# Designs tried in a protein design chat: VHH binders against Iron-sulfur cluster assembly SufBD family protein PH0883. Part 8

Target 1, 326 residues: Iron-sulfur cluster assembly SufBD family protein PH0883, of Pyrococcus horikoshii (o58613)
Amino acid sequence: MLLNGEDGSMTIKINHVKEYEALVEIYKKEGLDTSLFGNRIAAIIISGDKIIGLNSVPGVKIRGEEVENGVKADIEIADNVKLPFPIHLCTGYLRSEGYQKVIFNIKIGKNSIVKFTSHCIFPYAKDFSHEALTSIKVGENSWVSYEDEHIHGEGVRMISKTEIELNKNARYTGKFSLTKHRAKELKLEMIANLGERSVLELESKVKAVKDDSVEVREVAYLKGAYSRANLKSTVIAFDEARANVVNEAYGFGDYAKGHVECHEIVKGNADVQTVPLLRVKNDKAELTHEASIGRINEAQLMQLMAKGLTDEEATELIIRGLLGEY

## First folded at step 1 (VHH)

Design so10 (framework vhh_sonelokimab_d1)
Fold by ESMFold2-Fast, scan of step 1:
Structure so10 (fold): chain B 326 residues (1-326), chain A 120 residues (1-120)
Amino acid sequence: as target 1 above (326 residues)
Amino acid sequence: DVQLVESGGGLVQPGGSLRLSCAASGFTFSSYAVGWFRQAPGKEREFIGAITSSGDYTYYAVSEKGRFTISRDNSKNTLYLQMNSLRPEDTAVYYCATDYWGEPLYDDYWGQGTLVTVSS
């Protein structure tokens, strides 16, 4: 089914209302912003292979198509648009088993300022495969913020690939978080091409437990003169989890500057590899990196547990201390 | 057994107002979203709007454009549709529905409808 968002009104059908209500309830339980379901919010709301909510606002055009095992959406932001509210991308899967593929093609015009709030909601998954392909093209002088938060059940196999193109003076801040729920199997890849004087900030935070397998790859091609990139990855790994993180920066442009930060916290027998890969292709480009590796101190953990905290509570307190959170 | 019973329909003059009610029984009304549809003679059933289980969010079809308001009273297990500035084009049978999933089939549950005639 091909759907267009119309006239600033969110339309849902009664045969989708149960799934819509279930998603709103999950947002309430997880402390997520339920105002994102309001009719002033440009949105596409997906459950499985169905579009269960769609809304456009002035300056934002969303076209969605239901496809084999998923959804494809084209999202266009016009020139000179400054949105007061975020664009809401909600991808849900409320069954325990299956496969879902979602494709987002996002184009931002010139001189625009927009924020995306993306949620992937798979709370009942036990044997579920999810594939996401996202293309984001940011026009000249436009500023984009993209926040992506995940709620997973016990058995999610996820592949997410995002390609980002930044035109002259464009800015993009992307944040990915999967810290409260099971990672299980995660392959996350973000690749950015930076034009002249463009600015990129990518941050990923992943917590891996049990036998989780996590692969994260962030890549910045600093092609334009005076382009700047900051790639940050944080991995928290427990038990027998395995994580491989590769942050790559390529300095091609005159006076291009890239910075890579890798932060790793390990407990138990988890195996984490964080690899900064820096390639200076121009003698005027500068690339730097920093890394921190923290291991949960068993003596400190036991000290906190002796004061009445559970292992989980004590571990969380130590992690917040290591990551600078209060 | 799920039951939805619409009431409040009748003959009304153009520009007038009506409030429709839908009395629900046989399921935990406060746990499910509910909505309104209508079907004019010779036309397909069309969505009017829906309200979430708590009443915190309401969603309307563009065609109503502020003339219709949906509300609910969970203490009375009742859904309401307030219709203002009625037009001859609003003549239809109005249905309430819920996305309640019963056994053995997982289908939407519909009422029998209430007729609204807008005529002078």
Scores: ipSAE 0.000, ipTM 0.170, lowest interface PAE 16.8, mean pLDDT 83

Design so11 (framework vhh_sonelokimab_d1)
Fold by ESMFold2-Fast, scan of step 1:
Structure so11 (fold): chain B 326 residues (1-326), chain A 123 residues (1-123)
Amino acid sequence: as target 1 above (326 residues)
Amino acid sequence: DVQLVESGGGLVQPGGSLRLSCAASGSTFSDYYVGWFRQAPGKEREFIGAISWSGSSTYYAVSEKGRFTISRDNSKNTLYLQMNSLRPEDTAVYYCAARQEFYYTDSYEYDYWGQGTLVTVSS
């Protein structure tokens, strides 16, 4: 089955009312923006292998196809479109067990400015595997912001792979966050190819607890002349969690500039490795790196606890002192 | 796992064009980075080009960019190599290969390989 949001209508098309309403209620409980389900918001709302909601706005075409164990969606933004509201991508799975695969093919035309707000909602997962493959092509002189936030139950195994292609003068800012819910098993990969004078900013923030296993890879191929990239990874790891974070930048273009930042905060017996990998392939390209490693100081923790804070409260205060709000 | 089968090779005169195909079977083709390699008689295997799992990124050996174009059709589980302005030096056995992860290097470390198809450029 194919569902289309191509006619420019502001009408929300809902296929499974009760399940759609369940997702809205989860947003309310988690403090997410429920206005994203409104008539003014271009959206595709997925639950399992079903497209349960779809809304269109002028300048945005969304076509979805239900496939075995998942959904494939094509999203096209026309040339010369400046969208006043974000495009909402909601991927839900409301069962405790199973497998889901989603594929997003996103194409932005020339001279356009758009923002995507993506949520992955798996609140009841106990033994659930999720695979997401996303392709984003940004046309010349276009600006894209993409924010991705996750709500997980206790047992999610997730693989998320994103490819980004930036044409001349294109700009892309991508943010991934999994800090409020269980990571369990996470493999996150974002790979970008930068054209001439294009600009890339990628940021990932992950909190790993218990026996979580986290792998994050951000890669920038600075192919175009005067292309610029900033890759930032932050990992907070507690207990017995393991995290491996790799930020890679390859400088090919004349006067291409790349910067990689790796930040880690560790408590308990967590094992964290962050690796910046820089390869200057052109003597006119410049690549730099910055890394910071913070460990929760046991003496400071005990001092705060002596003043009446719980272990959790003291830990959060120290993290806020190191990173600010997160 | 994925199985790859090349086709479309043959005899072509210098200056001619040829399109190679690589048919994939076994598992989801769209999960793989796929590429083309060639090996001429008495020479090492060399990288020609690769395309990402979504088709959004293409990588070419510098010497071949402009004459060769790589593309894929995930709905048909097929990889293509369009070769134009062929030269006698392009005579080789052409291989397609697949991997789940791709690095921007001249890497021969692909997981799955086809048997190859012979391209002969000669008058």
Scores: ipSAE 0.000, ipTM 0.259, lowest interface PAE 16.1, mean pLDDT 84

Design so12 (framework vhh_sonelokimab_d1)
Fold by ESMFold2-Fast, scan of step 1:
Structure so12 (fold): chain B 326 residues (1-326), chain A 124 residues (1-124)
Amino acid sequence: as target 1 above (326 residues)
Amino acid sequence: DVQLVESGGGLVQPGGSLRLSCAASGRTFSEYAVGWFRQAPGKEREFIGAISRSGGYTYYAVSEKGRFTISRDNSKNTLYLQMNSLRPEDTAVYYCAADLWEGSYFEPDAYDYWGQGTLVTVSS
């Protein structure tokens, strides 16, 4: 065993100021928005099991609790609040090994409009397990946008579960992206319950390489009359990566409408499976499915490389041709 | 609707191996994601490993990586946990649990169906 003489491991010694500075530098390096660390932004900034930054704004109450191996945070948005800036959720882990669990309980009042920008930053991870549990309750007539982007090192095992409850006329748009960094082991689960005339849009984009193992599950229970859901998953799988995608829609409400969209791009010996589960429980409900499966053509790839493109450049060109943008 | 029964526990010396089995009955076993948890006296229930419905993907707790292997045989409706290089701290009651993809692999409360448990004692 390699020891650093202090905690029995080869980890970086960081105090709160150095950890904060390290996260800001990672944002600069990765092209992320550093203005999210500004004084006008409601935020919780986590490093390991420590809350290293916390900022509040009118209409937003954030309470954080440091627990064993992680943090639990309660976030409440008041009624009739329209935020001009996003709420910044930054979860960092700046060591190579360990375990972290983060719990977010988010409640949005009535008639409010809010955006969350969430980043998970694990750049040095070699043997790291991360578990995230997020509960989001959206009040009547409120609109929520939640964007989640990840910066991973080579060895992250991640489980992320998000539960969404939409009240009457509520709208939720959720986006998850892990396309620029190693997935390694990922289980992503998003489950939504839709009330009357509520609208759900979930999108996940994952790139799996090497021997990565990816599982994505998106579920919409369209319980309310006139509820609407759109579940979209995009998986790009290279090498010997394996991905299993399950998108489920259950039509219970009168005139409920659900759409499931799966896009798969495969290169090399990667194996991608998608399972659309559509259950119409009311003859007035409508559920539809659309799938696109593209394979990187090895002959086309070789022809582009012969003309001077790298493997990465040629692959990117083909992906853009198959998906447009991603 | 699914019933789970663990077996294979017992006394083993440090460095030894044990294979635990979990037999399922009721709803089609292949429809469930399944996992193993353990609980030592006076401690909380902790995650050990989980396996997807297809058997193609496995997840392990960091501390057990490389020592424990989870597998399933859907034709026999059985889940297995192969435990190698056992340590005294592995002494616990081991539980199998099943979920129709309604919960997180690491959260005990996410699993709807649980076995009664099988005791593993690692001692000389």
Scores: ipSAE 0.000, ipTM 0.132, lowest interface PAE 19.6, mean pLDDT 82

Design so13 (framework vhh_sonelokimab_d1)
Fold by ESMFold2-Fast, scan of step 1:
Structure so13 (fold): chain B 326 residues (1-326), chain A 125 residues (1-125)
Amino acid sequence: as target 1 above (326 residues)
Amino acid sequence: DVQLVESGGGLVQPGGSLRLSCAASGRTFSSYAVGWFRQAPGKEREFIGAISRSGGSTYYAVSEKGRFTISRDNSKNTLYLQMNSLRPEDTAVYYCAARYSGYYKYLSTNEYDYWGQGTLVTVSS
């Protein structure tokens, strides 16, 4: 099925109309941006092992293949392209149990500026395993922003690995967020190789509750001269949750500069461990580390609750205070 | 335990503004976090915005225009939704809802214990 845009410059191919409509309704329910399903947006929309929506725009080519238990997509951005709208990557799984594997191979040309908005939508999951493998190659002088947000049911086991290659003067900002839905079992890895004068910012923010088990690993290989990296991890852990965070920076290039930030907020009997791993391999390279560890204080909770807040409201206010959000 | 009654709905032209009110019965309104949801014909209820018990925190559904503002007045037991730059796709029945459990999954309809009967908003020329 094909839906045409007003100017004819884009056509969205839609398959499995009921699953497509179901994903749009989930976006509405969860407060996600439904304009991302519009005809001006380059997109690949996945449900299970099927491609249910696909759209390309000038400067962006998306080729998708349905594979065993999943999808493989190749995404190519041409040289000298500045996109006014994000590229939408939607990965859905609308059953309660099973397995899904998705592979994204993303190549950005030279002198281009592009933003990716990625959503993983598993709202009914009870016993579901998800694996994602993403490869991103950023060409010389190109700027990439990649935001990844997740909607999970109660039983998701997720492994996500992202490999990033930055060429000379390339810039990449990557953000991962799983704070509003159940983490359950999460293994997240982001590994970057930085070329000369390239700039990397990686941020992960995860909330773990109940008996969740979370592993986060962010790695920067600062190979190029004058390369810069900032690795930031935030973990909020409640109840009996366990989280292990490893942020690694390796300074190889002349005048390479890396910074690692770890922020932990703990409540109840949660167990959080953060491990900065800094290796200066060149006397001219600089690597630094900052950490903050906050525990939700019972006296602060009781003070706010005495003023009329619920435990949940008081906890949220304290968390925002500790993270510099008010 | 709390009853909610929406008002302020009606016909509005595209680009217009409208303010919805939700009046709560009883002395316990300040004990609830409250929110707004809407339901277009043939669609599921979708989250619009929520506000904490004290009014110190607000949460919104994503919008291209950032067009809606939620507020509350606990002294008047009233919840408000200011809607600006209205579009035809905003046509829906708007519901207010109350929950005791604070911020846990505030976007989920299942977390709300009390619902109003709804007020119809039609955005049409």
Scores: ipSAE 0.000, ipTM 0.090, lowest interface PAE 20.4, mean pLDDT 83

Design so14 (framework vhh_sonelokimab_d1)
Fold by ESMFold2-Fast, scan of step 1:
Structure so14 (fold): chain B 326 residues (1-326), chain A 123 residues (1-123)
Amino acid sequence: as target 1 above (326 residues)
Amino acid sequence: DVQLVESGGGLVQPGGSLRLSCAASGRTFSSYAVGWFRQAPGKEREFIGAISWSGGSTYYAVSEKGRFTISRDNSKNTLYLQMNSLRPEDTAVYYCAAKRLGYYSTSRQYDYWGQGTLVTVSS
């Protein structure tokens, strides 16, 4: 189905109606924003190796190609574009097993302000492998916000790699969250190259439970003069989960400034390792590191549970005491 | 990318045990699923088993069930193959191989290969 507006500037194309409706119902059930499926939202909606929804708006060009076991999409934002609504990237997989590869090539022009809302929806996965490759190039004086949230079944093996290139005075804020669903096997990698006076903020937040295995790697190459980067990782690990976090910052530019933050909350027999790799390549560059490591105290947990809190409620209260709102 | 180097091969008597190592170079070893293959002269390459990038999942060829164990130590960038109750028909060149996503029993799915290490089982 193809829908044309009266002015012709906005077109909604919906393919595979049943899968589209299934994704909307999953959003509703999981408390995600269903308005992202509206006609004012630039969007690409993927299910498996099919593009099941696509919407265009002025200033945004989305070109999608169905490929073996996945989709490749090129997304271009024009110069001097300030979008009132986010660009919606929905990647779904509604089977219990298989493999999916998604490639996003995103280019933002100059003097533009855009926000991406990305959701990966794999609710029925039991033996599913997902690979995501994202390239983001941010033009001069442009501001980009990219939020990535995941809904996983019990058996997802995921590799996600994002490469970010920031031109002069460009700003990029990236957020990754996988706290409400099984991580199982997760490899997350974000690598950024910063131009002159560009600003990078990367945040990842992962909760690992049971026998989950998590790898997070954030890298900033502060190449430009006066470039600034903040790399933040939060890992909450329970049971027998294992997590390895690597944050790398390389200071090349004059007066480049990088900061690495790592926050760990451990409960049970979980094992979390963090590796800050800071390389000052210029005597005028500054790189700093801060870490916070908290362990859930079993005695305190039991005291709170004795007052009528559930294990989950007591654990959340302790985490909020250590990290604040998260 | 990743480079792989096998070691630990040699002569062993039937019924003996041997442990092979595969040392990986490159920062990305922990992002790869890795497997073991073998090839005897005049035969096609045979799958032994594989382990996911995290070590959370293992898959073995049915013919090798119970005799071979795959493990990895990502902190040492090393993959291991423990071989027990070896038989003359286990004589082959053993290869380790890496794949960025998933693991498969077919050699064409693997992107990086070592040079191999010879295992000879004879009296």
Scores: ipSAE 0.000, ipTM 0.119, lowest interface PAE 19.5, mean pLDDT 82

Design so15 (framework vhh_sonelokimab_d1)
Fold by ESMFold2-Fast, scan of step 1:
Structure so15 (fold): chain B 326 residues (1-326), chain A 126 residues (1-126)
Amino acid sequence: as target 1 above (326 residues)
Amino acid sequence: DVQLVESGGGLVQPGGSLRLSCAASGFTFSDYAVGWFRQAPGKEREFIGAISWSGDYTYYAVSEKGRFTISRDNSKNTLYLQMNSLRPEDTAVYYCAAPLGEYSYDWTSEYEYDYWGQGTLVTVSS
């Protein structure tokens, strides 16, 4: 690896050009932003247990290690860094069977503003197990946005655990989406500890079909005074899918405010359970919840289908009426 | 108590080879990148190379790449520098250094390194 000492940036040569080109083509086919592979973008590009691309920019240091069945990466953002472009985390697996484990340790300094765009790309998976462990520490007065989007084949078993630590005045917005591709088996867990005046927004959107099994757990420990958390989960479940969603908020700090929001849409024989767990540990803390549970109206569905819509088209129209974009 | 102790310096003929070692203690060596710097008499300190915490990624000063190889043994808490095709211009005190700061982003800058060894002298002469 050659270093550019003038600006402090580092670049590692691309390995496995064939896999890299395959990922770029998948992005094009799926309508994802291919500019994320550009040279101004800090990035780690993973295929299986290989790091096939790595780019650092001033203020961002990425170190990766290939391990048995996966990759471990450390990502450090310096103090007072405001990035004009997102940091691109691309985790791919281009085979049909196997196991992959990825570990991300992310540290953001003080007074920094950064956005992460994370993609998990498993388009050919038929019998594939994926495990992801992510640790994110956000320094004082820093703002982090983390968007996680997935492209799955028919047979992915995924366990994803994210731990978030927010220091004083830190802000974190996390979004997880798996609505366009098969969930099959999903266990998603996000746990956050909030310091004084920190702000957390977590949103997950999952569509479960066929015999999918989905578990989502979002947890906020509002430890700091004036800390604020919003935990939002949206589950759309069809056929014989099963989903269990648990949103937990614990109010410890003076004037801490937490809100839990759960939206469920069920069609067919799907079984969805949502459990809000709210524990006010301080009489000055405030925790609230909002829930909506809707079953697709079979009469309305049939009326739309009588007008020429397919089952899929009619279902999408009803869901958009209930949730908007998803 | 963080310590870095260099060894392996000495007199070597032009064109010869030498292997330096740096023994680290007082911190979790396997969690940090570490590097090599040198300083010739009357000159400024210059970066030679750095190695990631895992050992899988190496960073070299462009002028030294190909002649020097950095490696590490995390089981022994030891950093190495293999120097080949040595020239009289390579005569310097060689230092190992550890950047234990939480948010270091430029491993080529001496200012990112907060712990330094005492150095080991390498003399390249006929």
Scores: ipSAE 0.000, ipTM 0.122, lowest interface PAE 18.1, mean pLDDT 84

Design so16 (framework vhh_sonelokimab_d1)
Fold by ESMFold2-Fast, scan of step 1:
Structure so16 (fold): chain B 326 residues (1-326), chain A 124 residues (1-124)
Amino acid sequence: as target 1 above (326 residues)
Amino acid sequence: DVQLVESGGGLVQPGGSLRLSCAASGRTFSSYYVGWFRQAPGKEREFIGAISGSGDYTYYAVSEKGRFTISRDNSKNTLYLQMNSLRPEDTAVYYCAATEIYYEYQSADEFDYWGQGTLVTVSS
């Protein structure tokens, strides 16, 4: 593919064309948005330890480095930038076995509004280990939305750590979802430091089945005066799955407000443990928690199955009634 | 999983044309890359071409490009190979094959599911 550059010359935007085409095909198969591969979208597209697609737009600088077993990328958004389209982060691994490590260092300037759409695509994994390290610094008065969705095969062992730094009046909404594909082994950690009048929302939704092992940790350090945080975790656990969820909020700033919300749906012999850790370090800070624990209603399940639904269909209907879409 | 059955083979004269079909059955045909290979007696299977699940991407062996065209109809779960300007050296058993991922090696080893083959004979 050739596109015009800043100097008016033709620029090759895509490397490893057949791997790029394979990823686009997987997006179509999995129902993901293929418009994210358009030339108006700032993007880094990774397959294994290769950068197979890279596109820049005004206000966004992406610098990538191929490293042993992975990629390191630095992403910088300038001051006063309001992007009309999301920045696309695609991390793929198209083999059944191996190891991959990716590092994203993201810096947003001041007075900017941006959205990230991140996909991790490991559809054929049977014995694959993945490590992701993301650092995101949000400048003063900037608003960031970060949506992270995963497509996994049977055997993914994933460690994902995200560190978030919010400057004065900065806002960050982060969403993680792994509900349609196998979790297997998942360790997810998100840690945020909140400056004065900054706002954080972190949401994670995970479905664990069979013998899956899931650990989720969300942490908010409400350091700034008038900072606000909402940490939400949703876990759906079936069979013999195990899940441990830890939501931590530390209230340091005057008039800082934190809220921790955890929703659990359990079926079968699954074991789910949730630990809210709330530490008020300032008498003027306020921290609250809310939790709901639901078991699949056996009588309701049997009634739906008697009307012709399979166990899976009836279970999905009940979960959708409790959580909406997931 | 997918099962593949080729049809449309037969005897054609040199310079003639033939269209082969491959009927797929199983859960989801549109999720697979599908391709055509051929094997002449005593030779290894050679790649002809492949097409992605959506039909948006096609791949051809250099020697066959221009004479052969691959296409698919996902509503009918069918793969096609249009063969033009046939020569005696095109005589072979033609196989369709499917895989969930295609690594561009143009090798039979990339494909997981295979049909039984259909014979094409090009002679006067």
Scores: ipSAE 0.000, ipTM 0.219, lowest interface PAE 16.2, mean pLDDT 85

Design so2 (framework vhh_sonelokimab_d1)
Fold by ESMFold2-Fast, scan of step 1:
Structure so2 (fold): chain B 326 residues (1-326), chain A 123 residues (1-123)
Amino acid sequence: as target 1 above (326 residues)
Amino acid sequence: DVQLVESGGGLVQPGGSLRLSCAASGFTFSDYAVGWFRQAPGKEREFIGAISGSGDSTYYAVSEKGRFTISRDNSKNTLYLQMNSLRPEDTAVYYCAARGDWYLDEDSAYDYWGQGTLVTVSS
């Protein structure tokens, strides 16, 4: 099924009402912004392989197609668009097992300023595989913010790949966070190509517990002159979790500047590997890195526990002291 | 240890009302959709209706009901079924069941089941 949201109204069918209501309830329970389901918000709402809500607003065109085991959506932002509200991308899977693949093709015109709020909602997953492929092309002089928030059950295997192309003077800030729910198996990849004077900020924050397996890869190809990139990864790993983080920056353009920042906090028998990969391909380009790898201070932990905090409470205080809020 | 315990069944006259309760323990009740089923003697189990974890959404069997209302109290870990205008055909063992995924339809699997409470509608 191909759905067109150009009329600015949401399309919700009777046999999808229960899934829509379930998603709204999960948003309420998790403290997510339920105003994102309003009809003034450009949005695509997915449950499994169905599009259960679709809305466009002036300057934003969303087209969705239901495919085998998932959804493909094309999102186009016109030139000179400045939205008062974020564009809402909601991907839900409300069963305990199965497979879902979603594909987002996003194109932003010139001189536009937009924010995306993306939610992946898999709260009751026990044996579920999810694949997300996102392509984002940002036009000249446009500014994009893209935030991913995730609600996961205990058994999610996720592969998420985002490809970003920045034209001249374009700006992109991408944030991914999975710190409150199980990572289980996570492969997260964000790859950006930067044009002249474009600016990229990528940030990922992941907490891995139990036997979680996490792979994070952030890549910036600083092709344009005066392009700038900041790649930041934060991993908190407990128990027997394994994490492999690779942040790559390639300096091709004259006066291109890249910075890679990796922060790892380890507790228990977790195994964390962080690899900054910097390749200066032009003598005028500059690439720098910063890394911190810390173990939870057992003496400090015991001191806090002696003052009445639980292990969990004391651990959270130490982590916030090391990383700030996350 | 997960348990669902039904209560409130008994003998009621045609046209009467009855309220069933289901007490849940051993799991985070508010995270589960819960529903009511019934089974008449010698027949297959049939779905009556379900309510979401928050209590905001309900789904009733396609067969006309109008006489049954499902509610829950998460502070007490309890599910309720209010039954009005009862008929002899409503005679059955009533079961409560809990489900971890969010589909409220009758075709979805339920993870946990109670032992049932007998409702007899007869003079």
Scores: ipSAE 0.000, ipTM 0.158, lowest interface PAE 18.3, mean pLDDT 84

